# Designs tried in a protein design chat: VHH binders against Bifunctional adenosine 5'-phosphosulfate phosphorylase/adenylylsulfatase HINT4 (HINT4). Part 7

Target 1, 146 residues: Bifunctional adenosine 5'-phosphosulfate phosphorylase/adenylylsulfatase HINT4 (HINT4), of Arabidopsis thaliana (Mouse-ear cress) (q84vv6)
Amino acid sequence: MAGVNQACIFCEIVRNPTTTRLLHTDEKVIAFQDIKPAAQRHYLVIPKEHIPTVNDLQRRDEDYSLVRHMLSVGQQLLQKDAPQSIHRFGFHQPPFNSVDHLHLHCFALPYVPRWKAIKYKSLGPLGGFIEAETLLEKIRPLLSKV
Short names: E, the ipSAE of ESMFold2; O, the ipSAE of OpenDDE; V2, 0.75 times the mean of E and O plus 0.25 times the DockQ between their complexes.

## First folded at step 2 (VHH; framework vhh_sonelokimab_d1)

Design S04a (from S04 with S103D; at its last look DockQ between E and O 0.62; V2 from the best seeds 0.00; counts 0 for: pae E 6.1 > 2)
Fold by ESMFold2-Fast, scan of step 3:
Structure S04a (fold): chain B 146 residues (1-146), chain A 124 residues (1-124)
Amino acid sequence: as target 1 above (146 residues)
Amino acid sequence: DVQLVESGGGLVQPGGSLRLSCAASGLTFSSYTVGWFRQAPGKEREFIGAISRSGGSTYYAVSEKGRFTISRDNSKNTLYLQMNSLRPEDTAVYYCAADEGYDYGTWETDYDYWGQGTLVTVSS
């Protein structure tokens, strides 16, 4: 239909905070457990603002600060819930994201079952999963004075 | 009360084309990642591809063939598979499936709801 965008499931979670147990909420982001966890712990951190994918982020302070904040929230949650585990943070790059709302995957390893590791493998220049720190380097603001 | 029904299968000549459809009742496709699998006689069920909830993103396990395209029409609650330049090795039962998960499923166990399948036979 003209003028009708498909409903976003993560926007719906933001609008209806009682439909999903939130692990974190603030003015910019919320965090909750993935509906089908792929690891010992599998959390998602999403912005309340609808941003479809990592490709919609630009080299600007606002975008960099948002991703930094998302990572900080994920790190805090896993440090609280799984301090002994190895943690991994990243995003699916298109076309591998099935929900078109930016979401940071936060894992306390190992993957369960173990073959889920393939789904979250970085393919280097070919794309795939991108580590949060790698994304931050890619969107680092260009106008910082030397 | 959930049902997925495939249609559009049949006998086609090598080099021919088919468009498969999958209609859903008892669930709303826009809330699911939906995809296609196929199973040839005596073989395991293999992933063909999937399409995001919005239809803005697709992932193909058989993209190296470049012959299959997945699309969806959420207003009609319907999923499609366009198959071109068909070969005898494409002969299989084709299944549609819906996954409530937030990333793409590529294994049979990732999917929650399944159709009964539609047979595609490619022969002269």
Scores: ipSAE 0.409, ipTM 0.684, lowest interface PAE 2.4, mean pLDDT 85
Fold by ESMFold2, look of step 2:
Structure S04a (fold): chain B 146 residues (1-146), chain A 124 residues (1-124)
Amino acid sequence: as target 1 above (146 residues)
Amino acid sequence: DVQLVESGGGLVQPGGSLRLSCAASGLTFSSYTVGWFRQAPGKEREFIGAISRSGGSTYYAVSEKGRFTISRDNSKNTLYLQMNSLRPEDTAVYYCAADEGYDYGTWETDYDYWGQGTLVTVSS
């Protein structure tokens, strides 16, 4: 599990949200708009705890539940704000994450401008952007609790 | 007033090494993804690589061939480019740049602040 990172800009948003308008907050996550949106709607959902990347997630109930919750929050927000758009949800994988704090990208497509799609391209076995549902299958616990 | 100032350029022999520095002021350095570009005479500015805000992740253009290493020291507000095994074709003006966005930029239009450049000449 990740600890607190004083130098992390997203940890700072969690600690001091007064300069960032939050779209959602609960016990485990917050959501807000990306500062440089790549689509009409481009939200980020992040855990309050500092988890650096998707590579720090394990096949355990806590991690699976966290990512599922992040996805649920993103889905609810976009369904409310952009119900007629195609939605896409995913994560950058190292080395493509420029902020070392796990964050779910939530898009109401298309990208604006459309060439920004290249930033969120999945590279398959080479990595790149990973769809949220694909990540969930990757970290699905081998021994799930009821 | 935001400033990025490169230093460490100069003349170096082929096969040599050189470390460039980029000193940042007028911004909260740790809040930016930062990267290096270069521009050879008569050519377009090309991306070398970028480093995450904390320094935990780096991304390099394929063309760098593992000879260059980007690092940063947030306590000194400084970005570095270590260049090894230098060749005459590495002769260029080298620029540092800062991007306030939460995603890596690989194009010059993705970066919000730029240094003035420092000239690196590789020749014997």
Scores: ipSAE 0.243, ipTM 0.593, lowest interface PAE 4.1, mean pLDDT 86
Fold by OpenDDE, look of step 4:
Structure S04a (fold): chain B 146 residues (1-146), chain A 124 residues (1-124)
Amino acid sequence: as target 1 above (146 residues)
Amino acid sequence: DVQLVESGGGLVQPGGSLRLSCAASGLTFSSYTVGWFRQAPGKEREFIGAISRSGGSTYYAVSEKGRFTISRDNSKNTLYLQMNSLRPEDTAVYYCAADEGYDYGTWETDYDYWGQGTLVTVSS
């Protein structure tokens, strides 16, 4: 069962989906447009379960599958809405998150305005923005499922 | 009618400490990222730090070096800035600000609402 934080704005969206225009909803995730889009398209995909940050994800099948699903949903949305644009998918790493609920940023580039690209720079070992595929490799289960 | 009201500013000696408060009204405080800025005389306003909606994450300007701590009490609609080891160069008007966006905010343009500011003077 999905954990919920009553004080979390994204959990609130999950609980009250009519308050936000949802681009996607299924058993595990919802997707909606960022309220201050930083690109031609800027969507957020979030799990219905309250997971605070990427640091709370483990190298287990459940977390890997969840993030993979989030990415898949984001890819499908941007492929539908902005197929001619370059797409980028990633997460902010702590402490650079304003909402403590895991959320995948889905961008159809370019950034608008362009300077906002600064917000989504990877800082390598220092953190910053982590690409979704990089995160998936990071949390990939160590053993194959039999 | 959103209001952010800073308080706690004043005169303090070098090496001293001061705790600023920002009381918010007219908005759902817990729905906003909130942060602190300051502006010294003749200088541009600069970011100090911000805190996530739940308070679980805080991020600071690199120059703070752990001297400043930001916290919030959503039950009181209040944002705090604990300043330790104050220096004369910390003399400035300190502003609290609120950001309704979902991304972290380190730029002035990220923030939607601002307080009037409170003056902090560090002098011997």
Scores: ipSAE 0.862, ipTM 0.921, lowest interface PAE 0.5, mean pLDDT 95
ESMFold2 (binder alone), look of step 2: mean pLDDT 81; pTM 0.828
OpenDDE, look of step 2: ipSAE 0.859; ipTM 0.916
ESMFold2, look of step 4: ipSAE 0.071; ipTM 0.470
ESMFold2 (binder alone), look of step 4: mean pLDDT 81; pTM 0.834

Design S04b (from S04 with Y102W; at its last look DockQ between E and O 0.67; V2 from the best seeds 0.00; counts 0 for: pae E 7.6 > 2)
Fold by OpenDDE, look of step 2:
Structure S04b (fold): chain B 146 residues (1-146), chain A 124 residues (1-124)
Amino acid sequence: as target 1 above (146 residues)
Amino acid sequence: DVQLVESGGGLVQPGGSLRLSCAASGLTFSSYTVGWFRQAPGKEREFIGAISRSGGSTYYAVSEKGRFTISRDNSKNTLYLQMNSLRPEDTAVYYCAADEGWSYGTWETDYDYWGQGTLVTVSS
């Protein structure tokens, strides 16, 4: 069930999609351009359900499927809009969240300006930016439903 | 008109504590990442920390982590900076700032609105 936070700006976008130009919408996710794009293309894919951070994801089929779907949507959008660019997909990890609503960053590189890359740097075990594929591996279900 | 107004600054002895407040008006406070900066005499403005829109995430400059705590009350449109174990080198004008962006901001250029600042003097 889609939890909603009334104070969440991304939940607001979900509730009032006409306020933001959506690049994609389906039952589970929406996608839109970042308000301060940091690259040639900078899209966000978010679940309609309010999930605060990547740390709130569990090793279960539902969460894995959701993130996989988010990634798929991001890939499709960038493939369409910036096929000649290098694409990068990932999440900020706490405490580097400004919006506490799970959102996949989708980049068509290069970063613009270049220094913006610092904001999306992976810090390894210290956190920072986590690649979408890395996150998927992290939250992969331990047991498969038969 | 957007306004950020800092308060709570003043003179404090080394080892003392101080709590700064930043009252926001003219914007939807919960829609902004907000943070604290400071500028000491003769130095550049430096990032202290920022807090996510909901308050669920807080990031601090390495130098300030542990002594300073940032919090916010969205119902009051107020940002707070709790400063403990203050040192003379903490003497500075402290600024609150608001970032409308959706990525965390640690740079001055990330922030769209600024307060006028409040002076904190740590001295014996």
Scores: ipSAE 0.814, ipTM 0.899, lowest interface PAE 0.6, mean pLDDT 94
Fold by ESMFold2, look of step 2:
Structure S04b (fold): chain B 146 residues (1-146), chain A 124 residues (1-124)
Amino acid sequence: as target 1 above (146 residues)
Amino acid sequence: DVQLVESGGGLVQPGGSLRLSCAASGLTFSSYTVGWFRQAPGKEREFIGAISRSGGSTYYAVSEKGRFTISRDNSKNTLYLQMNSLRPEDTAVYYCAADEGWSYGTWETDYDYWGQGTLVTVSS
């Protein structure tokens, strides 16, 4: 590759949220609506810290706690905004992420249009979209509990 | 105005190589995922591959992996497609496209801006 992108658009949103309506903010994360929603509701929850992808998470208490918090925020937002919908939470894995800043996709289903479901399909060992609960099991610290 | 302009197309013998360029203007190039599509005569436009905003991640259609390489130079506002081992079935109009969204795009409806295309003909 010839060029390097020096700016992260999600870090810019964290630093200067004037062009993006935030649905949630706290010390660790922010949440906002995806600019091109793929479902009835489609929110993103991101850490304020720049973490490029799920591949940069390890079996550490801090990483596990961060992802659990991101999931909790997404769950609370969708329970408030779309309590009667089926909810789905997950992450794109490389190379399927277009923004190199960890972001949890939070969906109130169905997808709109319905064919967009294929973008968020898990490919098992080959990668693809990973469910948030599956990621949590993969990064659960070995020393945390049994 | 936003413009995407492809160049580098032409006649190539089977087994040859071409490098296509897509020059972008009127937009902040580094803020877009960009990709390549092609359309052969009588066929639907098909996805070739895309590259993330930073250039760190590249995704290809299964049929094109191994022969085609996508790269970008954000300092020159330019997207590239290196095509090797070209075959007659690669004959098509090649389009570059830019996606403003924050999810990867593999369908033509995912892309907001399009070039007018450059013709690649592979024939002996």
Scores: ipSAE 0.013, ipTM 0.394, lowest interface PAE 7.6, mean pLDDT 82
ESMFold2 (binder alone), look of step 2: mean pLDDT 80; pTM 0.825

Design S04c (from S04 with S57Y S103E; at its last look DockQ between E and O 0.71; V2 from the best seeds 0.00; counts 0 for: pae E 4.3 > 2)
Fold by OpenDDE, look of step 2:
Structure S04c (fold): chain B 146 residues (1-146), chain A 124 residues (1-124)
Amino acid sequence: as target 1 above (146 residues)
Amino acid sequence: DVQLVESGGGLVQPGGSLRLSCAASGLTFSSYTVGWFRQAPGKEREFIGAISRSGGYTYYAVSEKGRFTISRDNSKNTLYLQMNSLRPEDTAVYYCAADEGYEYGTWETDYDYWGQGTLVTVSS
């Protein structure tokens, strides 16, 4: 696949899906549980293409549709598995990327333990954790396809 | 068996510089977030900073004041800590640690493996 980084652990999961229990897989994305969940449910949705960070996304249809799809997948998973919980979706922004492969955090709250919330604070213009909807607004294409 | 072995510690004068190394073995180094901690005498262990798996991003404790730089060489399974403008209060045992989780670790409990530490003494 184009855009694969051989040194990336998430790319490895994409290449070798049997090594990780996948919650979802399609042409563009996969989803799996975080190995150290920070909430009642903590899923990650990642593109199969290696995109390092949210900063690498552009205001183009392709990137917008990808993130929207990632969010949709996350929403569906949490709706299925934790329908009565509060859901939160977002991305870490650099430099808080431990894995340099774009990944959507999908949380069914509360955080467990509760102090884990500190790791996912939004800092507004200063960065930190960015809500998925906020990111979508940020990368929304300026022109619609004719 | 996983091993993290720190080196490079020693005695340095105030204002001096020191570069610590952490050699990792027994694990796929590039699959771990790695970081540095230190513990001064009579103090609690404190987070210094961590570096992403690719080495592209670093996060530091506010207290480092830009004097410390973390880097890694995945081809050598080695983590580095460059310390500049050292002060007596930097005297501590310095530990490297590895976190297999997908999140940045800023707490001791985030990290799964630890080195034995290397002593840095800053004194005139």
Scores: ipSAE 0.848, ipTM 0.911, lowest interface PAE 0.5, mean pLDDT 94
Fold by ESMFold2, look of step 2:
Structure S04c (fold): chain B 146 residues (1-146), chain A 124 residues (1-124)
Amino acid sequence: as target 1 above (146 residues)
Amino acid sequence: DVQLVESGGGLVQPGGSLRLSCAASGLTFSSYTVGWFRQAPGKEREFIGAISRSGGYTYYAVSEKGRFTISRDNSKNTLYLQMNSLRPEDTAVYYCAADEGYEYGTWETDYDYWGQGTLVTVSS
């Protein structure tokens, strides 16, 4: 049986933000602070729609525009809240996602404590954490419309 | 009160199998990443592996060589550890732990709630 048929904590935050203060909300996404930040600032941007992982994204205009919007929201939030920090944006890939609802990690560095950087290491073709711009290149539609 | 209670430990012969359970109460179990650690006599507590909130994704420490399988049943508020091909060096107290964070956890400090442990002894 698929794990997507169980309750999703991020879907619950979308439906009823009872204990989570939202940093952003619009038609497609919400953003909030990670409850155990790994960096000076650590925000999550999630789609309102339940999409389990980056592996469920296709080379479609809809998926590409969603991830681009998520990144734009994260960039705007960190530019506002931590303009003088180095920013980093990316996604965990399976199996390193404990919540199976697509979520963009938005960091204002450094990591705290600094050894937490290992959790967000990109392993290139072997997986690991994937930078948001790298994911966008992977899912960019191959054929453009008019 | 949050409680995690391990069970299923005991004496087992080398090459044998054992299934540990961890019963959770006082929390919404499906809202936690849960995992297993163990501590052999005179050693530091070491991470075995963990399983995502839905049970869809499992991560194991590199050192265990695939002999252990972690699963969970959220309808029963229970975490499981299936251990196969047991060896004397697997003798340890086994602990379950729960992490309320949204990230995977691999260190003791990532976990917020702990059981008291169950002893597994592998000896003939």
Scores: ipSAE 0.210, ipTM 0.582, lowest interface PAE 4.3, mean pLDDT 85
ESMFold2 (binder alone), look of step 2: mean pLDDT 81; pTM 0.829

## First folded at step 3 (VHH)

Design F1 (framework vhh_gefurulimab)
Fold by ESMFold2-Fast, scan of step 3:
Structure F1 (fold): chain B 146 residues (1-146), chain A 123 residues (1-123)
Amino acid sequence: as target 1 above (146 residues)
Amino acid sequence: EVQLVESGGGLVKPGGSLRLSCAASGLTFSSYTAAWFRQAPGKEREFVSAISRSGSTYYADSVKGRFTISRDNAKNSLYLQMNSLRAEDTAVYYCAADEGYDYGTWETDYDYWGQGTLVTVSS
């Protein structure tokens, strides 16, 4: 509804998932496999609402709950599909995302091929990849409301 | 089957301009992340610019404000408009494409490559 961008490829998947098999769908999010998996399992969880990047998230209950829900969905999928693997969850920060629609990367390690680890490395304050737990702390509501 | 063919390279004086083109066959640029890389004599191949599937662009600091990346879906072509050229821009320029949703600045992030076109900036 509100915030759906018709020029966005992920908004197109939300509206019409004809070429993309959904691993999960609910009121708020969908999940599907990355078109070019960088790990043994590589899933994306995206909100149905168009939110361009992590920089568009605020310290408010709605945004915090959305990211927590995205993480929960990713964790459930990888626990089902790769329970013995180490799991990693995070976001590319601008300018490294090539799709301007918020998407959580969910990995069952190892990375394939191994050097893909460099693409998903956190650069701390300099940006790069941000772990989901780190983002949650960053957008935690100031009044500690969930 | 997949081919990327660069053109538009040549000799130009400092301060001059060139437009590089990359024609694709076997893939459609609108469904791929595309990039320009360059390799100067004695150096490793370095990132120049990228354009995402949505049309968002990113530039290396050394070319920002001088170079413009674009694509033409009707012609299935990628372009690099190079203005205010400097001697340090002398390099072989490569067109690259990848089907992934996130672009990279590393050579290994791209599966498809052209053969390159030489750009020489000299007096």
Scores: ipSAE 0.149, ipTM 0.546, lowest interface PAE 4.9, mean pLDDT 85

Design F2 (framework vhh_gefurulimab)
Fold by ESMFold2-Fast, scan of step 3:
Structure F2 (fold): chain B 146 residues (1-146), chain A 123 residues (1-123)
Amino acid sequence: as target 1 above (146 residues)
Amino acid sequence: EVQLVESGGGLVKPGGSLRLSCAASGLTFSSYTAAWFRQAPGKEREFVSAISRGGSTYYADSVKGRFTISRDNAKNSLYLQMNSLRAEDTAVYYCAADEGYDYGTWETDYDYWGQGTLVTVSS
C-alpha cells in the first residue's frame, strides 16, 4: 500500500505541491492544470485521499458528496477562467485511466487538437470516458438498503 | 536536445524472444508517459504498448500475453520484452514519449520519437 502511494504521481503532488501551481486547495481536494492540456482549458480535480479509480466508489453519501464537491470545484474554476466556453467534466474508467488516482477532467472546449475528442468518448458497455453527471447517477445513494 | 535511441532488434526464429531497449537523453522517463509502436512493411504504424507516468500499462490485442513493457527510472530506459514471436511481428519498432499524464494509442499523442530498430521474425 505505502509503495503504491509513493509511486503515485498525484499523491506526490498532494504531499509536495510546490512543483505544481494549484488552482484550488481545500480540506478534501486540490485542482491544477493538466501538464499537457487537451483543450483550451484542461484542469484536473483530485481528492487528497488516494482513491484509485471510479470503480472504488460505492452508492453511499461519502462517495457521492466527494464527487459532487469535485465537480463543483471544476465548474467554479471554469466559470471563472472560461465563462463563454462549453464545459465538459468526466473520468476515465479502467483500464483507460492512466494514473491510478481518481481525477476529474475539466475541459473548456474546443479540444486542441480537435481529434483528441475521440480520446474522451464513452465506449458504452466497454467503459471509456464517463461524464461526471452520469457517474453521480450511478453512485447516488438509495433511501433503502442497497 | 531530446533523443530516444532504440536497440535490441535483430533476426529471430518464430517462437523466439527479443528484448528491446530505449535509452533517453535530454528527458527523464519517470516524468513521461512512454510507448512502443511498430510499422510492418507495407502497413500503417500501429500501437504496441504504453506505460503511463503512474505505471499503468496497456497492450494492443495482438500482443497481449506475449509482450511486456517496463521501465527502469534509475537507468532512464524503457524496455519491451517480446516472447513467442511470430512472423507477423516483423516490423521496425519505435520508442515514443510524451510529457502528459495520460497514455495514448495514436501517434499524435506523442511528441518525442526514436529512429526505430528492426525486428525480423523468419525461419
Scores: ipSAE 0.040, ipTM 0.517, lowest interface PAE 5.9, mean pLDDT 85

Design F3 (framework vhh_gefurulimab)
Fold by ESMFold2-Fast, scan of step 3:
Structure F3 (fold): chain B 146 residues (1-146), chain A 123 residues (1-123)
Amino acid sequence: as target 1 above (146 residues)
Amino acid sequence: EVQLVESGGGLVKPGGSLRLSCAASGLTFSSYTAAWFRQAPGKEREFVSAISWSGSTYYADSVKGRFTISRDNAKNSLYLQMNSLRAEDTAVYYCAADEGYDYGTWETDYDYWGQGTLVTVSS
């Protein structure tokens, strides 16, 4: 099968969850701590289905519901683990994402060390980091409101 | 323990080509983000190129179209193919690796570094 020999680290974590301590698992997503946290708390929420990037998401109920669910899981985890911290949720847009498997960054601020903030800065029309709420507005379905 | 060893540096004329290699021991490149940085005399260390866990590649604007980063996971080696070399490319080139999933353009984003290999582009 085409692609079967390509290594995707997040697909591997989904396939072998016992190799990584999971903070959350359900039928659609898993969550775990970033291997090199950039903030007081740095969690990743990923779909079990391989979706490469935010550019692969469309204005459809399935995609919107998935991203909303990912955000909900991240919010729940940070509310539990860091309720007093400021929380930030978002995605790296291509070409700035290093792993081509959709993953939501969930931060309990401050960034550690402080200058990591630059890595997660939005570049406006040039792309960069996109806040989860901004992505949800972009992919909001035009149908399904009857 | 963990070691990154660069090789392939040398003297080359403007317009020439050179291929740098970085051999790793104590880590496996397939599980690391890897990058090349360079430092010219009197300047700060600057990002050149990176390759992610998935094999996605990234380049500084100054080298885009001239340099190509690649790796051979079976040989546990990272490469930088440098074409159309300019005097401004003269620098010590460093191999870097980090266990983080996302690539960085800052030297502080990488935990493991080689000792560097000198590339001189002159006359």
Scores: ipSAE 0.083, ipTM 0.507, lowest interface PAE 5.5, mean pLDDT 85

Design F4 (from S04a, 20 letters changed; framework vhh_7xy4_2)
Fold by ESMFold2-Fast, scan of step 3:
Structure F4 (fold): chain B 146 residues (1-146), chain A 124 residues (1-124)
Amino acid sequence: as target 1 above (146 residues)
Amino acid sequence: QLQLVESGGGLVQPGGSLRLSCAASGLTFSSYTMAWVRQPHGKGLEYIATISRSGGSTYYSDSVKGRFTISRDNAKNTLYLQMNSLKPEDTAMYYCAADEGYDYGTWETDYDYKGQGTQVTVSS
């Protein structure tokens, strides 16, 4: 079937990762280096299922556990590859994303070159880049045992 | 190597409309985030609009928001800019631009590829 999933570059990487070296793969997610790294280490963690953006996530156990798992994978990779660096994890909120497939940015700072920091700046309540922990608070299941 | 060729520019009166096209060749068009940027005579590059690889996300500079529409046809390897309610301030050389990065900032003008441009002149 032709469709958004077949037109998506990250869905193509999930189906056939021959053009991309995977740093991690499991039942739910894969991780790989960004094609244009913006920091000393710049990894992406994506779900194998096509979820377009953070706006498609709801306050439910399935979505919360997915994002938490993505963050855990990113944290483990950077702790292994750059344990002495400051780490940052987050998502671009629309319209700032160029690929409509949910992807967690995992940085070992500093940004390279330094001006790329502006691309990953939070605009607070106005949007922009959202830290992974802030997103988890927003989608935490209501009245749940977690 | 990706090649970008712009067309559709010309002379138009204030309040008029133009549709710019950018034909891409050489590499897979759907693998690029696309943008329109412009350069008024004697000034620097100004960001106009960005469109994601799939076409699902678009963003515009405040100067053109509500007047211009960016779109793409990946089957035809073509990028478009529909320009309505044109103003003298819109007079510039318009460039089609492409970036291979997965995410592109709406304030950036440093693209991997840029075409030769098409001139838009808005004058009474």
Scores: ipSAE 0.074, ipTM 0.465, lowest interface PAE 5.2, mean pLDDT 83

Design F5 (from S04a, 20 letters changed; framework vhh_7xy4_2)
Fold by ESMFold2-Fast, scan of step 3:
Structure F5 (fold): chain B 146 residues (1-146), chain A 124 residues (1-124)
Amino acid sequence: as target 1 above (146 residues)
Amino acid sequence: QLQLVESGGGLVQPGGSLRLSCAASGLTFSSYTMAWVRQPHGKGLEYIAAISRSGGSTYYSDSVKGRFTISRDNAKNTLYLQMNSLKPEDTAMYYCAADEGYDYGTWETDFDYKGQGTQVTVSS
């Protein structure tokens, strides 16, 4: 089977965000609104580096620091734009992600419409949506110092 | 405005194979998550397979895993479903579906676009 990868849409947004208004940009990540918002606010934080999925993250300081930074950016944006809302942060675990570029979902609840909650439901050990803090615990470096 | 046209359905014997195709036109195909969903006569919709925008990630329901393969060709704006080891229980109308969202769920059948369907009948 011919296994040539197609272009990554998020890598293209990183290189040329012509149609996507960036809510944040720094050396490591960018943030923008999800193309099909599922909540009052629905932001995505993505690394500029192409990392396909949460399964490609290892228990190492580099990966842990990246995810922590992504969460920090998401938290700052929602605190600014929706301080009175309940906030939720997480990742879709494969195969539930449709873009093979790591992206943190940042929600200011409620979900709109309400049934969108099903799309972001955790399936426990079987996968589905994983909370950002739960992912951080999974990739916590074993011998980390600071 | 995205138009989806399915083809490749038909009558086949148990154990046989079919390849379904879905031709997309009207909008940028690579901007959509694509899926195959099916509806047996008198039953609800079943989400059977999905493929990410790049084709790097795929999902299969337990009922078809190991027998069906979903693939896409973004240069040709076409989605495929290779169906092997077909069973009578696979008899259904098969729909090509597209979603603008960056993620998909195994039991959600609410798509932005869905085609007219192609009938697959598995019968001796």
Scores: ipSAE 0.014, ipTM 0.411, lowest interface PAE 6.8, mean pLDDT 80

